VHH binders against DegV domain-containing protein DR_1986. Designs and how they scored, part 8

Target 1, 281 residues: DegV domain-containing protein DR_1986, of Deinococcus radiodurans (q9rsy3)
Amino acid sequence: MSIAIVTDSTSDLTPEHLAALGVTGVPLYVLFEGQLYQDGVQLSARQLVEGVRAGKAIPSTSQPSPAEFAQAYAQALEHADEVLSLHISGQLSGTVGSARLAAQEFGGRVTVVDTHTVTLGLGLQVLRAAELVRAGQSVPQIVQTLERVYPQADLRFTVDTLDFLRLNGRIGGASALLGGLLNIKPLLVVRGGRVDAGGRVRGQKKALADLAEHVRRYVSQHGGARVAFLATVGGEEDRAAVRAQLSDLHFQDMGDHEIGAVVTVHAGPGAVGVALEPLSA
Below, E stands for the ipSAE of ESMFold2; O stands for the ipSAE of OpenDDE; V2 stands for 0.75 times the mean of E and O plus 0.25 times the DockQ between their complexes.

## First folded at step 1 (VHH)

Design L2 (framework vhh_7sr4_2; at its last look DockQ between E and O 0.66; V2 from the best seeds 0.00; counts 0 for: pae E 14.0 > 2, unsure alone 63.0 < 65)
Fold by ESMFold2, look of step 2:
Structure L2 (fold): chain B 281 residues (1-281), chain A 128 residues (1-128)
Amino acid sequence: as target 1 above (281 residues)
Amino acid sequence: EVKLVESGGGLVQPGGSLRLSCAASGFTFSSYAMGWYRQTPGKQRDLVADITSGGSTKYGDSVKGRFTISRDNTKNTVYLQMNSLKPEDTAVYYCAAGPTYYDILEDSGYYSPEYDYWGQGTQVTVSS
């Protein structure tokens, strides 16, 4: 049975990477200065940050429409028997709701998954799903595997400021970190499909060390890991610093990734993080 | 045309058993979540049991341990085995079908109102 995978642009896998996997990415939108821009197609994260620095209006984001998902599904079903559709947490975006509504039109040939994560947390799930499709697994088998993996998956990051999360209404449980002392850096996680507090440390150097130590602890406790390193624009040197602290550690390297424009609206520039999954499912 | 046709209802004594079946046509049965709901006059439909395309099941609290849902994808049929029937099980039982989707955070099933198709119902009456 031929399976096509659809995801959304918050997976932060590049269009080229998605194309190489045969995966369709449906873009979300950035609303900036009265214009809608397709994430990764019409606006890069770098272009967004440059525009915001120029003193432009506050950007916001919006989900794809059900019609856009229906078009993606119809196109995918021209060359596949089924669609597996994997999306950003429904607690962070209405994207999965749009996908579910569109799926009603396809008579059970489209299976929609709320992954309860974002960015490379979602991206790693997409990569694993693509591997399982190539291994000949059915949609139910793939979903069962993702369900086994998810409780052991982590997404952990630090941001320069909580202001972007607060302003755009995605701060979640991280609001407990507001009002910190000078140079206190928040550590954030995704828990229950929402942003939540992961702790506080004094200074950026210690925040990066905490990310690296989290990876070491994970590998020790689980006997291995798939690890992706991520940053928004402005966090690239810090991402490299986290990776450098792990040069002696063995893990499956899922690469360095740039966070796309939609997620950058909420995380702000200068954010750094890691996404983790167990090696075996 | 999508059709869900329930059968197997009837009158039973307390403590008795019935097996309901729902024959489905007009859609790809193996890709759908299937469910049984029941309704008494003037009340909302209550979940009795659900089964996903992958075989995961969920039961309403009042029937757990007494009822078993199963599906036969080769016959496009979903079944409800009802044991240890009580007068409070008296209701019209409806078969339902909806697209499969998953919430991977927890062991979540499929519940109304996401079901797209409903049968006409079959009456189950347990003497009191």
Scores: ipSAE 0.000, ipTM 0.250, lowest interface PAE 14.0, mean pLDDT 85
Fold by OpenDDE, look of step 2:
Structure L2 (fold): chain B 281 residues (1-281), chain A 128 residues (1-128)
Amino acid sequence: as target 1 above (281 residues)
Amino acid sequence: EVKLVESGGGLVQPGGSLRLSCAASGFTFSSYAMGWYRQTPGKQRDLVADITSGGSTKYGDSVKGRFTISRDNTKNTVYLQMNSLKPEDTAVYYCAAGPTYYDILEDSGYYSPEYDYWGQGTQVTVSS
């Protein structure tokens, strides 16, 4: 049984990377100045940030339609026996619901998974799934593996402001960090499929140090790690700084990644973070 | 054409055992959750046991410890091993199929709230 993998654009894996993996990405949408843009196709994160910095209103996001997923599934099933569709947390987007509706038309050949994470949290699950497909695992086996990995996975990040999360209603438990003092930086996590508070520190330097320390602790606890470094536009130097603090640490480097337009709508410019998972399930 | 064909029902004495089988065809069996339900005349149809595509099982309270659901994807068949049967287990047993949905926070997926396919049922009678 051959398996095709489908995901959405919030995995923040580049089109080139997805293509190399044979994974299909379905783009979410950004509503920006009254116009709908496909995430990463018609609107880049950089374009979005430039607009926001220029004083344009903060945009909103929306999920793909069931029809769009159905099309993706139909195309995938032309060359595969079944589809594994991995998507952003249902608590953050209606994407998984849309995918499930579409999947109903394919007689069980499409399996949809709510991954309860986002950006490279989702991206790492997609990568893991792709590896397992290549290893000849079945869809249920793959999902079981992902289920084992998820409790061990971690997505931690800091933002310049909580305004973007608040305005777009994705702030979740991080609302507890609102009303902070001057120069207080929030430490955020994605836990249980939603954004939550991981703490707060004074100053960006300490925030970045916290991210690095978190990686060190994780590696120590798990005997290794897959580590992806994340940044929205404006956070590239900070991402590099986090990585530099870890130059003496051994881990599987999953690379530097730019957070896409849709996730940027919610995280804002200058966000930096790490996505972690164990080496083996 | 989708088919669910139950077999293995019949008359058995209290304390006896039966093994039901449901042979499925016409859909991707391995990706579906399978379930056994039972119904008596004038009553609602109740879940006996279900099993997701990943093998996660759930049982009705009245049958826990006595019944075991299993599946063989190579045969497109789901089974219900019924031990220590009681008169109150007398019913028409139906096989059902629905998609397995996966939520990473829910172990091994969960049964669809809506069932795509149903068998015609097989009578199980427990009587002395």
Scores: ipSAE 0.433, ipTM 0.763, lowest interface PAE 0.7, mean pLDDT 93
Fold by ESMFold2-Fast, scan of step 1:
Structure L2 (fold): chain B 281 residues (1-281), chain A 128 residues (1-128)
Amino acid sequence: as target 1 above (281 residues)
Amino acid sequence: EVKLVESGGGLVQPGGSLRLSCAASGFTFSSYAMGWYRQTPGKQRDLVADITSGGSTKYGDSVKGRFTISRDNTKNTVYLQMNSLKPEDTAVYYCAAGPTYYDILEDSGYYSPEYDYWGQGTQVTVSS
């Protein structure tokens, strides 16, 4: 039976990449200066960052409605027998809840998955699911593979400030890192579906070295890895600096990714990170 | 058109066994969670057993160790094997089908308890 994949805009895969995969992305929204913008369609991450730097208040975000998911599912089912719907952690957003409500209208033809991750952590799961669909696996087989991969997957990053995560209520366990001294950089992880503390270092150079060391250790422990490099607006040079420290290391390179507007609302400008998973389950 | 057709009910002596079957049509069976519920007159429906699309099972406390739910995706059928039947097992047994929702962590494979579709029910009577 043919399977279509649906995800949401917090996967941070480009519209071009999603189209090439035949994957549908449902946009989340940014609430900025009293106006609602579709993620990456009506407001870019750069426009958002420029507005905040110009003195505008830090925006908020909202989930897609059940009606928007129902429309996406109806369209996907025009060319597929089943839908596999992969979404941002239910602990970070109500998106998966909207998807579940919409799925009820389609009998059992739509399967919704809470991936317990975000950004390229979700993006890597979408890419793996698309590969397994092409390999002829069923929805239950694909979900079982994602369940096996999840404990080995990793999302680690640093931010310029914790204010963006704090003000929008997504700081999670990283609230333990609040306050601190000048020039302390937080290291953050996404684990168990929420943001958590990954450590503290003095200075940006040590934060970037930590990310590079983490990739090197992961590749050694797993006999290889699929690695995505990510940054919000303002983090591009730091992303390149992390990559440069790994030029001698062999891994499957999943590319350099710019974080979209919705995720940027929570991470802030100047964030840089890595998303990791094993080569096989 | 979605249909769930139960069979295998009837009269059985205490300590006996019955196997219920539910034949499903009109939807993608392999993607659905399937369940058995029972109802006695004047009471609400109680969970007997659920099985996810991936085969994970859940049982009501009163039937654990005596009943076994299973599914055959090639036949679009869910089964309930009932052993060591007791008079209190007397009820109308309903087959139900609903979409699968996965939580990728340790409780993954279970869905909302709400079901989209229900069968007409099959009577099970346990008496001497």
Scores: ipSAE 0.124, ipTM 0.588, lowest interface PAE 4.5, mean pLDDT 88
ESMFold2 (binder alone), look of step 2: mean pLDDT 77; pTM 0.766

Design L3 (framework vhh_7xy4_2)
Fold by ESMFold2-Fast, scan of step 1:
Structure L3 (fold): chain B 281 residues (1-281), chain A 128 residues (1-128)
Amino acid sequence: as target 1 above (281 residues)
Amino acid sequence: QLQLVESGGGLVQPGGSLRLSCAASGFTFSSYAMAWVRQPHGKGLEYIATISGSGGSTYYSDSVKGRFTISRDNAKNTLYLQMNSLKPEDTAMYYCAKDYSGSYLEWDEGSYYGMDVKGQGTQVTVSS
């Protein structure tokens, strides 16, 4: 049986990456200056950051409709027997709910998975699912593998300010970091499908060193890793600085990735992070 | 030397109350958020509550919200946890924790809250 993969734009995989994988990405939306923009199609992360830096209000985001998912599923099923649909955490977005409503119309041919993560955390699960489809695994086998991988998967990042997460209601357990010392950089994780506190350090240099040491420890603990390096607009040099600290370490390099517009609404400009998973399940 | 010393634990019946205390020394207490975490026998650490350095903000896990109250006295370098309506599920070793503020090397790997330092703990046992 042939399997098509559907994901959403918060995977932060480029249109070129998705096309090369044969994966369909359904866009989320940014509400900016009273207008809705499709993530990465009608509004880039850079345009969003430039607007916010120019004094525009912090935008908000919205999920794709069930009708948009139904259209994506109908198109995928013209060329495949089944669909595996992987999405941003249900605690961060209603996206997986929209996908589940749409899936009801397809008689069990569409399987929807809450990945309990976002950005390249989701992107890494999409890449793994694509590899397992190529290896000839069934949807139940792939889902079981992802369920084994998820508890070991990790997303760790730092932000310039907690305001973007707070104002859009995605700060989660990281609200514990509010009211800290002046000049403290927060370290954040995604755990159990939501943002949580990962620590605090004084200054950007220590935050970047923390991210690099986290990769080193993860690789040691798991006997290797697949590692993606992430930044929002303004974080590119800091992303390179984290990577440069790891030149002696052997891991599977999943590349440097720009976080897209929807996720940038929540993380803000200048965010830097790493997404990790084990080499194999 | 940085030190955290917990006290106030003990055996209590379901529905009872206990107040835990944590005496902190060796750092500028008011400059750090503080947490209470617990570890049931044979299980991992669970976040319970956090309080900001100033005491102006408090946060609770859903399992204890409405039953436990975290507070601090910065003049006395002491953290408190008032525990009401105790349940058998609250049985655990309770630790006072200073929030992570150093490098990743100083962080206990696998700490849910990212604790920098934790104390020796105080045992709470709720009879069934």
Scores: ipSAE 0.000, ipTM 0.124, lowest interface PAE 17.5, mean pLDDT 84

Design L4 (framework vhh_gocatamig_d2)
Fold by ESMFold2-Fast, scan of step 1:
Structure L4 (fold): chain B 281 residues (1-281), chain A 127 residues (1-127)
Amino acid sequence: as target 1 above (281 residues)
Amino acid sequence: EVQLVESGGGLVQPGGSLTLSCAASGFTFSSYALAWYRQAPGKKRELVAGITSGGSTVYMDSVKGRFTISRDNAKNSVYLQMNSLRAEDTAVYYCARESPYDFLSGDYTEYYYMDVWGQGTLVTVSS
């Protein structure tokens, strides 16, 4: 029984990476300057950031339609017996709802999973699902593994401002970090499918040190980890600085990743983070 | 009408001093944090110095000990005293009002997170 994997563009795996994995990515959209752009296809994160820096308003985002998911599922089922569809948290986006509605047209052939995360948190689950498909696991076995992994998975990041999360309604529990003094950096987590407060520190250097220490603690607590390093446009050197603080630590390195346009609308430029999961479930 | 207007820029020789002023109008000045940013040709706009409503300050590492930010709530003004100026300090300097939701870092704050900006004043450090 062959299984095709479908995900959405908020996984922040590049179209080239998804193609190499045999995974279909369904794009979300950015509404920018009155125009609608497909994530990563018609508008890059860099172009979005350059526009905002030039004085354009902070954009908004929208989910793929049920019709777009139905098209992706129909195409996947031309070459596979079943589809496993993995998506951004239903608390952060209506994407999983659109996928579930489309899945109704395909009987039991399409299984939709809310991953309770976003960006490389979702990307790591897609990579694990692809590994398990290649290992010959069934959809129920893969879903069971992902359900064991997600409570141990971690996404921790810092942003230059909370304004992007606040203005687009995704600040969640991190609203507790609003206000304060100049030079306070928020630390944020994705927990239970939403953004939540992870702490606050003075200055960027301490925020980067916190991210590095969090990786060390996670690796110690779990006996190893898969670690992805992520940044929005403007955060690339800070991402490298976090990585450099971990040169003595042994972990499975899942690479350096640029956060795409849709997630950048919510995190803002200059964001830096780490996505973590255990080596095995 | 909410507005910030910078003044005090000009040509100065290396090692010289300049004081930049920013006059604010249209809002309750004493309730807001304010900051000075700069942008050199071909470079990103960067935070130089910030001051909270309570008077606490932050500086980028390259200007610590050389620049001093201050405010005068009675005059609705914020100032940047620049000493020991270097060629690398050549830039357009912008005054900005902090959004009440923004968190700032002296090293990596993105300029467009501020909700009100001045038009800028040019500082050229050249012999």
Scores: ipSAE 0.000, ipTM 0.111, lowest interface PAE 18.4, mean pLDDT 84

Design L5 (framework vhh_7b2m_4)
Fold by ESMFold2-Fast, scan of step 1:
Structure L5 (fold): chain B 281 residues (1-281), chain A 128 residues (1-128)
Amino acid sequence: as target 1 above (281 residues)
Amino acid sequence: EVQLVESGGGLVQAGGSLRLSCAASGFTFSSYAVGWYRQAPGKQRVVVASITSGGSTKYSNSVKGRFTISRDNAKNTVYLQMNSLKPEDTAVYYCAAEGYSTTYFDELSGYPSEYDYWGQGTQVTVSS
């Protein structure tokens, strides 16, 4: 039985990478200056950031419709027997709900998974699912593997300001970090499907060192890791600085990734992070 | 298979209380905004209360201060505590999980749609 994988644009895997994997990405949307844009297709993260820097209001985002998922599933099922559909946390977006509703039209041929994460946290689960499909695993076997991986998966990042998460209602437990302390950099995690406080440090240099030391601890505790390095526009040099602190450490390098427009609406420019998971089940 | 099952309706005197329950199965309940709707005979179905996946609540003006919506994600159940009931509250009460939402889970859908999952309803009758 052949399996097609569907995900959403918050995986932050590029269209080129998704095409190479044979994975279909369903776009979320950015509402910016009164116009609706498809994530990464009609509006780049760079264009969004330049608009905000020029004084435009912080944008908002919206989920794909059930009809858009039904179209993606119908197209995938022209070339596959089953669909495995992996999505951003249901606590951060209604996307998984739209996918589940669409799946009802396909008589059990579409399995929808809430990954409880976002950006390359989701992207790493998509990559693992694609690897397991190539290895000949069934949908139930793949889901079982992802369920074992999810509790060990980790997404840790720092942002220049909490305003983007706050104004768009995604600050979650990190609201505890809102306060009047000057030069405190928040460390944030995605835990249990929502943003939460991961700590606080004084200054950017210590924030980047924290991210690097977090990778070291994870690799030590898990006997290795798959590691993706993330940045929104303006965070690229800081992402390189985190990587440079890890030159002595052996891990499976999943690459440097730009966070896309939808996730940038929530994290803001200058965000830097790492997504981690264990090497194998 | 998506299923929503309402319970807890019945006959009550004006000024009394009832607690409705909605048990959900066949979907990731914790990821959905869930609402309580009601339909009186010959009237349109209208929203009375909703709760987002994150626990934020909204109420219609007619029930604000009298009704409380809550959820227990471990039990896949949403509740509607109805206090100070009035004859005008007489209706069939429906549980619905919203299949489509916008940027926030903080907005009430306000209206039934073909994208929502619906229960069969539970009758509430308030006698004067």
Scores: ipSAE 0.000, ipTM 0.093, lowest interface PAE 22.5, mean pLDDT 84

Design L6 (framework vhh_podentamig1)
Fold by ESMFold2-Fast, scan of step 1:
Structure L6 (fold): chain B 281 residues (1-281), chain A 126 residues (1-126)
Amino acid sequence: as target 1 above (281 residues)
Amino acid sequence: EVQLVESGGGLVQPGRSLTLSCAASGFTFSDYAYGWYRQAPGKQRELVAAITSGGTLYADSVKGRFTISRDNAKNSIYLQMNSLRPEDTALYYCATDLPSYYEWGSGDYYHAFDIWGQGTQVTVSS
């Protein structure tokens, strides 16, 4: 039985990655200056950041409709026997809910998975699912593998300000980091499907060192790792600085990735992070 | 042997249109995703449009002006380029994802697509 994979734009997989994997990405939306934009299609992260820096209105985001998912599923099922649909955490977005409603119309041919993560955390699970499809695994086998991987998956990042997460209601447990002394940098994690506090350090240099040391600990603890390096617009040099601290470490390098427009609404410009998962299982 | 052959480029005035064609051979055309990339001198290659089983994708810089399409019966991909600007001047490449060559995570975000040949030159100038 052939399996098509559907994901959403918060995976931050490039059009090249989506095309290479044969994966359909359903876009979320950015509402900015009274206009609605499809993530990565009608608005890039750079365009969003330029608009925000120009002092324009604070952007917000919205999920795809059930109708949009039903269209994607119908199209995928023209070329596949079943669909595996992988999405951003249900605690961060209603996207999984829209997907589940749409899936009910397809008589068990569509399986919807809450990945409990976002950005390349989701992107890495999409890649793993695509690899397992190519290896000939069934949807139930793939879901079992993803359920084993999820508790070991890790997303750690730092932001220039908590205001973007706060203003859009995605700060979660990181609200404990609000306020504090001058030059304190928050460290954030995605834990249990939501943003949470990962620590506090004094200064950007220590924040980047913390991200690098976190990668080292993870690789040691898991006997290796897949590692993706992440930045929103303005964080590219800091992402390179984290990578440079790890030149002596052996891991499976998943590349340097730009965080897309929807996720940038919540993280803000200048964010830097790492997404990690184990090599197997 | 897998081959993609681009054609249709040329010199064109600003505001005019061109249609690029990509002819594919050596594999089952309908089973693969396709994209159009471009590279201006001294710049990195960028994806301008892609067509997959799930639909079409466009770069913001070309959205509303360019249209990608495929003809499975003719084993061909097309890029219809309208309202051309000097900034569209570049070598245009047709690329496909062949499963045997896919390896995401190499640090090159264009690695997932294989590009064959020299591309087709589009020059937009007066």
Scores: ipSAE 0.000, ipTM 0.139, lowest interface PAE 14.2, mean pLDDT 83

Design L7 (framework vhh_7sr4_2)
Fold by ESMFold2-Fast, scan of step 1:
Structure L7 (fold): chain B 281 residues (1-281), chain A 126 residues (1-126)
Amino acid sequence: as target 1 above (281 residues)
Amino acid sequence: EVKLVESGGGLVQPGGSLRLSCAASGFTFSDYYMGWYRQTPGKQRDLVADIYSGGSTKYGDSVKGRFTISRDNTKNTVYLQMNSLKPEDTAVYYCAARSDYYGLEEFTSGYSYDYWGQGTQVTVSS
């Protein structure tokens, strides 16, 4: 019947965007200087970056509880027959686990999906799910589509430092990139639901060129793509530089997006990336 | 108002050819990505082919090498040339139009919504 969509704040969709899509976002938390803040509600990415620059302490993050998901599901089911719940990779966060525990209370009316990605990688899957709900597709049909999409979906980015990923234990396979010479920039991917090494280049200009060439190659291999351009606070100019290198290329432009506070804790300020998915699955 | 009108469908024998046309009105055609989708009863809509005004194309795996999408921006029309037709190509074929910029803000304004024609039936059988 009617389907409500639930996601989490690591989708980096604004409350305004979520409201327009009819999607409920459950916030994750930032632990900063001993206090918990709800992602995007009590602490913005800009406030977090300014705090870190002033205090030099890298914060940590935590997932929503099963009780918080159960509350969101109960509320959604007051106005819908079933819930489709889409979340950050289970390898990056316990969020999908909390959602699955909560879902057990609802007798099959809540379907939980591990999207194997994060930020606008998750945001694009949420948008696709909302489009398919509007088109009249059932939960099993939507899940099958997303399962075909995620192996083809791509999230590639560069960071100023690996310290944010390292200190919070999310560096994954990118730990192979630790150390290095002066002016070496890491390229990172989310692969199989975790952060992994995507390469190393000399200088920021070459890192941005790599991101642009990655988009070009993806669009060529897939005959088109949906592309979102991402930056943490301080990365906006570099995000524009990546976009400027692609003015000759046709793709569905999903816009420029600011990475939120929780994801910024892990990527750090000055990060730039692209999220890609095929036009259809 | 946006309107997409498909034509050219019909009954054809296996190995035959058909040419579908989609006449578009109500928007600046040359700014839009145009495509063909198909739906068989009991299945979801599948991408057949898409084309940008600059000529870039995408084909579904099952039709590559057999179907050709093209457009005429002067006539506000997109075409699908279907060759070597198989019984498995039997479906309702839909014309679709979409913006080449689908930002989240534009999605909420309705600009990113896909526009669909009424569909045209293609039946491939002896």
Scores: ipSAE 0.000, ipTM 0.133, lowest interface PAE 16.0, mean pLDDT 84

Design L8 (framework vhh_gocatamig_d2)
Fold by ESMFold2-Fast, scan of step 1:
Structure L8 (fold): chain B 281 residues (1-281), chain A 126 residues (1-126)
Amino acid sequence: as target 1 above (281 residues)
Amino acid sequence: EVQLVESGGGLVQPGGSLTLSCAASGFTFSSYWLAWYRQAPGKKRELVAGITYGGSTVYMDSVKGRFTISRDNAKNSVYLQMNSLRAEDTAVYYCAKEPGYSYLDDWSGYTEFDYWGQGTLVTVSS
């Protein structure tokens, strides 16, 4: 049976990459200056950063509707027997809820998965699902593999300010890091589907060293890893600096990725991170 | 590529005044938060004053009312006007730029600054 994959724009895989994989991305939205923009289609992360820097209102985000998911599923089912739909954590967004409501109308042909992660954490799950579809695995087999993978999946990052997570209600357990000295860099993780505290260090150099050390430890514990390197606009050199610290380490390199506009609304400026998963479940 | 060059330090009597200047190049100056730090002998560097891209300021408690930070985007420069100087203000003063972009124009959240200048010495003594 042919399987179509659907995800959402918080995977931070580019529309071009999704198209090359034959994956449908359903966009979330940025509300900015009274206008609604489709993530990665009508508004890039760069445009968002430039707009906020110009002194415009602070942006917010919204999930796709059940009707938008139903439309995507109907279109996918014109060319496939089944749909596998992979989404941002239900603790970070109502997106998976909208997808589940839409799936009820398709008589079991649509399977919706909460990946318990976001950005390239979700992107890595989408890439794995696409690989397993090409390998001829069934939807139940793919779901079983993803259920083994996401408890081991890891997302670790640093931000310049906690304000965006706080003001948009996604700070989670990282609220423990609020206050203190201005020269302390927070380290954050996505754990159990929510943002949590990963530590504190003095200065950006130590934050980047922590990210590199985290990759080394993960690779050691798992006998290898798939690793993606992430940054918001302006973080490209810091992302490269993390990568440069790992030139002696062997891992499956999943590339350098820009965090998209919707995720940038929540993470804010100077977000640099790594997304990790095991080579096998 | 990023360059921050401090000037204006010197020897001054207690109660005197100095204006420190920082000339910046290699980045879009108007888009970044800037700060003045200082380090006295045997002590850690501390944030003295900061200014956002929109002009919002923050000051260390011991300098409030005495020091004023300002910026001139047309000249790619940030300044620290220091009045009523005290012996405990003796330090090397450093100009700093934030490492990335700050989206919010306020000081309520966490922040961290780069140190790209070599510093300028301020000595307050008779």
Scores: ipSAE 0.000, ipTM 0.241, lowest interface PAE 11.5, mean pLDDT 86

